# Designs tried in a protein design chat: miniprotein binders against a7ua95r516to809. Part 48

Target 1, 294 residues: a7ua95r516to809
Amino acid sequence: ASLSLLSISDLVPDLQFIFFWMSNAIEILYFIQQKSPAYMQTIELMDDKAGSKESLLSATISANEEAMTILEEVIMYTFQQCVYYITKTLYVVLPGLLDCNPFGTEPSSEQCRRAAGVCVCAVCVMPEAVRRVVSVFQTTSDLLQQYQVHSEIQSQMFAYLFFFTNVSLFNQLIDKGPARGWFQRSRVLQIQASVKILLDWAKGAGHNHLAQKFFAKFCSTVTILASPPQQLSQMSWKALCAEHPSLKPVQLHRILTQYQLMAELGPLPIWQPSSEDEAYIYRTVDLLESFENH

## First folded at step 4 (miniprotein)

Design X1
Fold by OpenDDE base, second read of step 4:
Formats: C-alpha cells, sequence, structure tokens
Structure X1 (fold): chain B 294 residues (1-294), chain A 80 residues (1-80)
C-alpha cells in the first residue's frame, strides 16, 4: 500500500545524501590512485635511515590498497542504494506508460506551473504517464550532474535503469498485454508513440546509444505489433528473426501468435518456426526476461 | 552511537597527528597518517550502513574531505 505513493520527489532528500557520498568516495579514490605513485616515489627518494624507508614504503602501499578497497566498497554500496530507490520509483510509474494515450491533451506538470506559470519545456508537454517516467530519469540525471559523478558511473547507472525499464515493460506487455488489449493496433500505436518520447528524451540527454541498446527488445516487440497485417504476413519466421535479433524464438513466437489472434489472420505457414528453432519456442522459462545477470 | 563517536575521535586524532607531522616537515609520515584517516573514515561510513546514522555519515564525509584538502595542500607545498 505505502509504496504506491512514493514519488521520485519524495526520495530526492535521501538520494542526495547517497549521491553526495558516492561522488566524494569516487573523488577520493581517484585522488589516491593518481597521487599514490608520487608519494611512493617521494618515500623512495628519502635518505635510507637503517631500513626505516623500506618499512614506511611497505606500510604506505598497504594503507593505500586498504583505503582503495574500502572506498570501492562504499562506491558499490552507494551505487546499489541509488539503483534500488530509483528502480522502486520506476516500478510504480512504468505500468502507466503502457496505458498512456499520448495523443490526448493532458495538463502541464504542477511543478513547472508553480515556477513559470505555463512551462512549455519538452517534459511539461509530455503526457502525464510519460512525464512521470521521464521525471525519474531526469531527476537521476540532474543529481548525477549536480554532484559531478564520474561519467563512467553515470553511464553504468543509466545502463542499468534502461535495462530494468526494458525488462519491466517487456514482461508486462507479454504477460498482461493480451488481457489488457495492448496488442490492439490502436493501443500499440499509443505505446509506440510513448516509447518514442522516452527515446527522444534519452537522445537529448546524451544516452542515445544506451537507450537503443537496452530498449531493443521492447522496441522490437512494439515494432512487430505496430506493423500492418498486410506487411507482417509477408515476412517469414527467418526474416523476422533476422530483423529482431534481440527476441528469443519463444518470445517472437508468442508475439506472432498473439498478433495472429488479435488480427484474426488464422494460421500463417510463413510464420512457422524453423526446425532449428522449433525446440526453443516451447521454452516458456525463456519467455519473460530476468532482472538478474545484468 | 558511542562506538561511532569513539571511532570518529580516533580518526580526528590521526588527522591532527598528520597535520602536525606535515608542519614538522615529515611529509611521508603525514601522508601515511592521512591514509589511516581515510581508512577509518571509510570504515565509519560502512558501519553507518548498518545503523542508518546520517550524522555519522556526514561526519565521516567531512573527515574525508578534510583529508583530501590536506593532501592537496601538501602537494602544493611540495611543488613550490
Amino acid sequence: as target 1 above (294 residues)
Amino acid sequence: NEDLRKQFQEAMDLYNKAVELFNQGDTEEAILELLKVIIEASRIMLEVKKTGNEEARRLALELLIKVAKAILEMEQRLAS
């Protein structure tokens, strides 16, 4: 019950502390890594007072290694905590993206209304359901920039968040799509438009490559479902596999089967899996994506 | 809370020792003591994971920042 009420804005204070920690730990780690060689060299240039130099050098090396190890643990922990809180907010808002009608007129965000009256920024003109998802990513981006987090860590964070988003949206679409009518062409076109807005945001935020990579499976699914029956019915199983390599055979087969039912096409021999793939289309364990092994 | 306060005080004592050593011209020993401060501060930060004590977190970070600033200052003096 209580989790459904948590917005990203409610978590900002806690996230700020975590990001502050993460950024400072990274900065100190890099400082040690960059400066340790110079310190060791300074110790090496000291006058050798009866073995004291060697012991000091050894102690300094050991202390540096220990400090770096502990800082790495702090960085990993803070990273995991950020991801945990952010993905929790995504989990709440992502279902709304599939139900969104992006062609409707929705009011601008309340935050921008308070600040500037009528804000016409790219986020404020988004449908509310899309805006809520984008707001999570934008808040994350803003915090990462505010605390000057290293670019590699930023990329890793967005990679994981896009991965999580893709898995969540894909699994929901495959599992609940038929029952919720998300496989209907009109609804698919709405989903496609909503995803495009998200991808356009990611492009504008400098994450185009990551977004294209990690949303590939969901985008492929939506692309197939958005295809006109006349076009899709002319594509062979092999052609579809080649065009959508991110989809496992079982996933493609499920999508096509549900498409066939929705479009009332009847059995299409051209969509029959190859003999090589026939064994794999029954692997229902591989149907949904795992959140593990990212 | 008492254990964290004690650890923080011990880290501060190491910091003060490092600063004293640096002012005496014992730069190498000062750096070693600063590294010990980083270790202790980082340990405090990891323990805060268990307790959720935000004040202890802040104090540990402030200590780390002080260490970083001290190292930078030491480097500037060595380069001059």
Scores: ipSAE 0.068, ipTM 0.577, lowest interface PAE 2.8, mean pLDDT 86
Fold by ESMFold2-Fast, scan of step 4:
Structure X1 (fold): chain B 294 residues (1-294), chain A 80 residues (1-80)
Amino acid sequence: as target 1 above (294 residues)
Amino acid sequence: NEDLRKQFQEAMDLYNKAVELFNQGDTEEAILELLKVIIEASRIMLEVKKTGNEEARRLALELLIKVAKAILEMEQRLAS
């Protein structure tokens, strides 16, 4: 029995070990919340011998509050460690999602492609890059289920993972997209299909509400970029802002500018921002999303 | 240290009683005894905050680990 493995401060950064500790702390916290009132009632029903009952009750309340504080600290610490290791893994695999093709690929032989006309007969396959992202989410879900982590903590975990994924993908697309060709219609449709695979996974896992909330910005961005020119050109700035409230004016303007360049609609925006929104369009510091304040 | 060891042993006695009660089918009584173990572990942790006593911290965590494992085992057995 290694005593060093019993210390919370000496937590080994092993994801299974961290989930084990988080689950145990949550179970103990839940146990205290459910059973403490009954125990306190038992103390109150005891014979009061020389005022010892009041002392015992006061000590029990203080000890219970301290136990809850310690358990909350353990839960927060283990939660933060899990988030750290999971998001570090996501950070490595997420950029691949913007480069992959879920509609299939050219056959390995050019002769086969020409003979079969496969360039117009796409087969939908989960790309390796999308599979890697789904695998991170699935492994997280499996560990939370294996260690019976309370549903509220599971929801908080996926809320943060979806938030992180949304910010990471949005920032990558906005910052690197022009140079990487990610704003081209064919690439945008591929990105949209890949994101749908992630959203479908989230729905199947019981996290549809969280996915809708935390992927809103990236989904709005991809939806605008995938819109047909006939449809998008008929929408006013006000209508676009109302349809995509998750986007800041500077972000919406950048997206529409990229759309106009790719659709050859010209250099001047058809959409007329309000005078208030014009001020924000020139604030480049508001373009990229922060991993904080959300 | 002697008082700390005595407090730990008393908490362990409560833990062993909880396990025995659960094995006998006295689930609610077992749960109340486990709650007493948590309270004793918390009292030891209050001492840790005042003194920085590493031995006390280790013993409190050992008790909390035992209780957590017991709760998980009890839940699994009740689900069978």
Scores: ipSAE 0.015, ipTM 0.401, lowest interface PAE 6.5, mean pLDDT 74

Design X2
Fold by ESMFold2-Fast, scan of step 4:
Structure X2 (fold): chain B 294 residues (1-294), chain A 103 residues (1-103)
Amino acid sequence: as target 1 above (294 residues)
Amino acid sequence: DPLEELKKKIEELRKQFQEAMDLYNKAVELFNQGDTEEAILELLKVIIEASRIMLEAKELIEKVKKTGNEEAMRLAQELIEEALRLLIKVAKAILEMEQRLAS
């Protein structure tokens, strides 16, 4: 699709039209919901000259219900269209986030600070790949603000966008990560720093709660891969499952297996799942996440 | 011919759009005559018709995309844009009506 090759800036005119459409439909629906009781009372108080009062009231009630129903469909349609175009753009730019380096030189412990399982670097520069992802989120936020879309709809939009981003990044890391070298600790630290930039943007935009909820799976994966061998060796399978509830047993097992393969020094930890978990772990079809689950 | 059937459906939606415009003009006339309650009913009907036209035109676009006919896609997209502009006119009319009721 040619549209998936365009930057978010190239889609802005189309997105402006759809957001304008959605905003108008929401305002009309809200007006009908708030004012319909007053309309009904006004009609009921009218003088009946030719049976027009009863006919008018009945027709207005019917039209009001139908209008609310179809406006809800329009709102849903326009919401889905916005999501479609925005996620198409995200899908193209997200892989670059896994391959970029937010540090001019290899990150050192002095340059990086861990907060909530992610690395924050005081001297890091936003890579072009990260800037492209942030630009998609920022443009979406700007359009929602420009057309005065209610905060609840804005929250639903970012919930879905964060869900999509999480699934896309997780699937790419799990499926392509070994071949691309993304499970190496140096690459994981770069990924962690890039993700921290996205999470910081979300916090600044007022979406910290949504980001914590919908990025949980990818963040858990990166946290495990960035963990020192000594720290992981002290944790049981049950403890790891409890600390990372967003990960399915098969996903956690794949991540730990990749961690073991990448370890160069020291003894490797031994993780033993329960008999029930063992049966589930080896179902490869459950490894990747579905984009349709939203 | 599937394309001819789709073009005929676009023509039917265009006719329905004209009917919605006629209802809008009737609502404005009623409002200007002081028949505010009747104007509200006609505006609700416009909302229903314009919204239906947009949803049906969207469904047609999906079917037309499979034919590769750019002209039919353009015509269906124009219907969506015009129906949206009509909904905007309705929103403005409702705001003016609310202002009048406040006076």
Scores: ipSAE 0.327, ipTM 0.729, lowest interface PAE 2.9, mean pLDDT 78

Design X3
Fold by ESMFold2-Fast, scan of step 4:
Structure X3 (fold): chain B 294 residues (1-294), chain A 81 residues (1-81)
Amino acid sequence: as target 1 above (294 residues)
Amino acid sequence: SLEDEVRKLAEEFEKRIEEARRLYEEGKPEEALLEALEAIILISRAMLEAEEAKNPELLKLVLELLIKAAELLLEIEEKIR
C-alpha cells in the first residue's frame, strides 16, 4: 500500500521562502526601531515656516507605530508557520527515537559521505531514527544561518522546538511506554543514549542552555527510570518531588509505578504520595503535557 | 476576493513609493519618510492577505515590493543624516 510521508527535505523549498520573508520583516522592523528617535528629533528641529511641521510629525509618529505593529504581526505569523511545519515533521520522526538501539550496527560509510557538506563525522555513527531528528534541527539551523536571522529569534525558535520535542517524547513514553516495553531497564538505557546524542548536537550548535532548560521533564523521567533500585528506594516521596520539580505529582507517580513493575519490586511506602497530593495524582487530565506553552 | 484586494494594495503601494521617491528627489526627505512608512504598512497588510489567499506567486510579489520599500527607506535615512 502506498503511503506518502513528508520528509524535512520535501518542505525545504517552502520553508526557505517563509524564512526569507521573516528575515526581511525582522530587518525592516529593527531598522525602524533603531532610527525612529532620530527621525522624530529631525522633524522636531526642522523649520516650521510653512506651519505644517506639527501635522507632519503627528502623521509620521502614527505611521511609524502602525508600520512597527504590522511588521510584528508579519514576523509572528511567519515564525508560527515555520514552527508549525517543523514541529509537524518532528512529531512524525520523534517516536522512532524511543524505539531505536544506539548500541546496534553502525550506519554505512556512504551515508557519512552524503552528509559531508559540513564535516560532522558524529552524524555517521548515530541510528537512522536519531539522524532523522537531528536532520530536522540541523536543517532549521542551516536556514536560520542562510537567511541571517537575528540570534534572539534563533534562540526563540530552538526554545520552542526543544519544548515541543520534550513534550512529544514525554507524552509518547508515558502514554505508549507500558504497552511498548519502554520502561524496561535495557530500553531505558537505549533511550538515554539516544537522547544524549540529541543533547550533544544541541551543545555543539550553541544551544546547550536551551536544551538543559526545555528537556528537563523528559531528562528527569529517563534519569529516574535508569536509577539503581538501591538509590531510588532510599528516597522519600517528598525528596523525589524536590529532586524532580519539573514533574507533576501524577507524572512522578506513574513513572515510579512503572519502575516498580519492571524491577519486580513490591509496593514501597517511601514512594507513596502525600495525603495532600493523593487525590490530585489520580486526575487523568494532568498526566500528559500540553503542547500549548501558556 | 482576497487576491483582488492584494493587487489593489500593491497598486496603492506603487503610488506611495513613486510619491516618496519624488519627494526624496525634491529634497523633502521628511515628507518622503512618511510616504515610505505608509507604503510599508500597505505592503505588509498585502503580505498577510496573500498568505490567507494561499497564493505563493502573490506572496513573492509582495515580498519583492516590501524589499523595494525598505531600500528606499534606507536611502531616505542617509539623506536625513
Scores: ipSAE 0.400, ipTM 0.809, lowest interface PAE 2.2, mean pLDDT 79
Fold by OpenDDE base, second read of step 4:
Structure X3 (fold): chain B 294 residues (1-294), chain A 81 residues (1-81)
Amino acid sequence: as target 1 above (294 residues)
Amino acid sequence: SLEDEVRKLAEEFEKRIEEARRLYEEGKPEEALLEALEAIILISRAMLEAEEAKNPELLKLVLELLIKAAELLLEIEEKIR
């Protein structure tokens, strides 16, 4: 199927199977881990019949270690498969978030999967582009809960998905933003509002800390671009670095340069990088975020 | 083929599970536990191979067997305690 036609709904059957497998593997691993000490103790308390006890103990230890290792591999594999499929759907819907006008009247057309009939839940009343993104996360959350996946695995899943989302949105904004007019204040305010809806969802879903952490770069970029020229022009390079520590010098420099062009501001000495940062602002390799750095 | 290998592993798994059950019924829960753990190893390997084969029926079979092993482990554990 064309990537453009791939929806999270289309992947649900396959995801359900993978999540089911992952959950069962976790449960079995947890069982072995929790019971292993008791097994060993029981064997240790057995009567030593001609060295049979030591042999049994050694064999049981070895078998336990091997079983746990293989189960961990299964869990990691299934986790990666889930992430792979989910991120494919995110890749398709995330660009729409940058083009979204959340202040416009959009028809409420999609029904919540959780409800029979027309739903007026917070997700259903979202702008379509935002709703599509949130739907991916919500579906993921629902599957994780349905299969009672361990909380640590849930946290890792959302950490990666938020990381991926931030990298994707940040890179698109930096690379394509000027050409698409996303650096215009009116468009930035739309993006800011759309991201706020997503962050509010994440907060409501119990992932506030993760969302704040992993969306920091994108949020910082949007915050700078949303700032009025009068305000931003009074902020020094050093002050901006301090307020936006998630941004590399090269990234901040690019943002400010594009802002300057968009706002038709002349060169601002106050935005001149420090002597320390001057060497780094030309590292174009560091401009875009990598998907491998998680 | 990967499918043949998965089937072989599944057969070996069933033998190990049956042996574990036999040992358990004979009042040797510790030996039964070892056999059950070895069975889990086999079926977990079979799962990885079944995924490579992209055969949903094999995957389902392996999953069912894994659950069966887990249930037996629980039963054995209750006796050891």
Scores: ipSAE 0.036, ipTM 0.554, lowest interface PAE 2.5, mean pLDDT 86

Design X4
Fold by ESMFold2-Fast, scan of step 4:
Structure X4 (fold): chain B 294 residues (1-294), chain A 95 residues (1-95)
Amino acid sequence: as target 1 above (294 residues)
Amino acid sequence: SLRKRAEELILKALELIIKVSRLMLEAEEKGAPEEVIELLKEALELAIKAAELALEAEEALERGDPETARELLEKAKELLDEAEELIKEAERLLE
């Protein structure tokens, strides 16, 4: 196993086992839910001789209820374990997304699209860091398809994964960005291009709605940082807040303040948040998104 | 007679499905070998198919075809017996 494949190899064996049992538990639960009413109806139509109907009915109800409870526990446990292992792997590979340069070698495929100098298509070569993140999502999708997991469960899993990715990237950019140079305009454009590759993957995988919903905060942040300073300075504080409803006012103020400092910009308009918003501007703990807030 | 036989086989199938589900959870928590997981999956599939055959036998009886029902019930019993043997082997490996 090569270094680039090590994280995927660590993920796949654990996930294959867990997805196998989750899929089986879901199918059994569905079977019991679907067949139990018909069987119960059949018992109810039987002639009661020496209490045989009542005994069979009672036993079937007890067995059915116990089976559904156990299966629901298995489904919940295996779902939580899948999310845990996938997010643990994502946490390791996500910082690379903020440090990579997608403006590299031209794609050999004529099918590739170019956005901000980045190749965005299924057959194009992606930066290694972006490919690692996409591989985690693709492997998850492949396993869900391989084990025929219901679409509702698939959507729920990707909702959690996108939420985690958004929170992780946002927190890293806000907390570490200034020190790591990630607020520099050229770096932000590279980040925006890399994020677009992830969003395009999600759209292709049928998860566009979830991606739009759960990546909103991070997307708003990179959109602001990628915007020309003059364009931002023409907007009122209230207009900026209205255009980026996914950001808390204190988060927006922090982003704008750091952007002005890092960009070495000339005299810029003073952002005037409300007096209540100003009370929270320097509270670091209030700037970061909580994994439990959603 | 055949209708009661179908009901008994459906109940037995549900009991085996519950047992396999419990063993699956136990195997996962204990980090059991893949061989145990494969035995439990096979037993589960057999129990599910047996339940389907027994339910189909009830439909055949409703349609007035007791010969088809009898054949389906014989197959269902055969599958349940196979499932029980696989479960016993899985239990032995889990001890």
Scores: ipSAE 0.000, ipTM 0.174, lowest interface PAE 14.4, mean pLDDT 72
Fold by OpenDDE base, second read of step 4:
Structure X4 (fold): chain B 294 residues (1-294), chain A 95 residues (1-95)
Amino acid sequence: as target 1 above (294 residues)
Amino acid sequence: SLRKRAEELILKALELIIKVSRLMLEAEEKGAPEEVIELLKEALELAIKAAELALEAEEALERGDPETARELLEKAKELLDEAEELIKEAERLLE
């Protein structure tokens, strides 16, 4: 099946199995970790019949360590598989977010699975392209809750998914934005509104801090591009660097250069990079974000 | 599918590991004979080894070697069946 046809709903059966496995492995690992000290204490309290106590203790320790190692491998493997499948789904739906007009009256044709009728929940009123992205995250959240996955693992999963989403959206905007007109103020405002809906969902889901942290680059880019020319033209390079610390000098320079072209602004000396940053603004290797640096 | 079978065997192995761990605690609390502890220990080792073989089978599937995967899964199943018998014997001795 072409990647283009892959929906999160199509992956739910496979994801359910993986999440079930991951949750069980975590539970077993936790059980062993909590009970191992009690086992050791119990063995230590046993009568030492001809060195049998030491051998039993050593055997129990070794068996527990081996079991824990295997369980950790299972947890890591299942975690990686979940992330792999979910990110594939995100890869398919994320481009639609940049082309979305959230101010359009497109009726949400998808019935909210939570209501036996016309649902006016926040998800149902979302633009279709935003709803598709949110649906991936919501499905992930629902599965994690359904299988009672440990909160730390949930946080790690969302951290990675938000990271992936930010990298994907940022790179697409920087690379394709000029050609697709995404740097036009009207289009930027649409993107900004769409991202706000996603961030509001993340806040409602209890992931506000993670969302703010991992979406910082994309949000900074959108904020700069959404700024009126009259306002942005008064901001120095240094001020922009200070306000948007998540952006590398080369990234900020690229954004400003494209903004200048789009807004038909003449050369702006105030946007000239500092002598310290001048060496870095031409490092095109640092322009796009890497998926490997997480 | 072989993948589904691998997953099922790993889950079964994990279930047995948990069960053995619980029974070991119970055996200790009851002051059970050393024979019971040895049965449970052996069952644990078999279950762990079965899980390892099933994971190796998944790796074999990922590298496109379904024949190796099948052999590993058959061995894993045999080990789990043996582990289950040992657990049943341990449970019988704890009653």
Scores: ipSAE 0.018, ipTM 0.303, lowest interface PAE 6.7, mean pLDDT 85

Design X5
Fold by ESMFold2-Fast, scan of step 4:
Structure X5 (fold): chain B 294 residues (1-294), chain A 95 residues (1-95)
Amino acid sequence: as target 1 above (294 residues)
Amino acid sequence: SLRKRAEELILKALELIIKVSRLMLEAEEKGAPEEVLELLIEAAELALKAEELAREALEALERGDPETARELLEKAKELLDEAEELIKEAERLLE
């Protein structure tokens, strides 16, 4: 990308300002929501002396609605800015995750002796590319905690970040994978191990449920590519689709077709669709494909 | 300007993706049918593709190619309109 920062830490000062405004807007919104009903009840109980009660009530309702609308807009725009900068940084570091080898990044025995603890050893064995991705998520978590952002919004932010990561990795693997050798079984196992490190971080951070949900498509893809050709050839098309519900049938067909061409054993037939399977594929609508190829 | 239009479409795409994330959490809390989640996932994929096209349009403008930028932004808007339709359908099913 144009002059994108490789390190999320370079964006921290700007993000701190945005998180500060977002947190304040959220707190003010909650205060108005909590206190407004009580204040409105107080107005309702007022004696309509000089006919001012209805005017005050109407003005208060209007002012509260306007204030809430403005605060919701501020929250939305600050949230959008945060995810824009975070995902822009994330997009730059994600391709590295597909090329790294976590099996070969174990520290020397001397480094392990020096480390003294599991936490230090874990840091040493994490590939640099994976560490960069984790750093983006950890910095985001730290900022959300520093500015006391409500848990609901924190969950929404990580749902978005995990979904973005999932789709970005999926698209890169499908579009560039065959040419990059990423469809080779040994490489797929390396990718699977790297993704597991990322998912383990999410579990430790309290986001296991969100990670399991929003990484489903990419995880299914990696699982298929890591599967033995013999196992895949024994399953019906309908059974394969049922086992991988996060993948649309047309996406699954594309993955299997490319896998068959790139198979490590050469041009052995891995999967042959039956007449029923072909009819099922043709009846499947992939909206993304439809909008790209009219 | 085309640059301002591209920036607006990028922000709109992010807004829709954020909304999808919120609705997906709501769908889980309510135990919504699989169809609702499928609609939301498709909407987010369309919005993300639109964001990519709008960013490519900005790059085309920097290269002095406004014709390509116009075509990319037109496609991005089409995808965002479709994503918004899917989100509205998902919202109705969640009511």
Scores: ipSAE 0.000, ipTM 0.363, lowest interface PAE 11.0, mean pLDDT 73

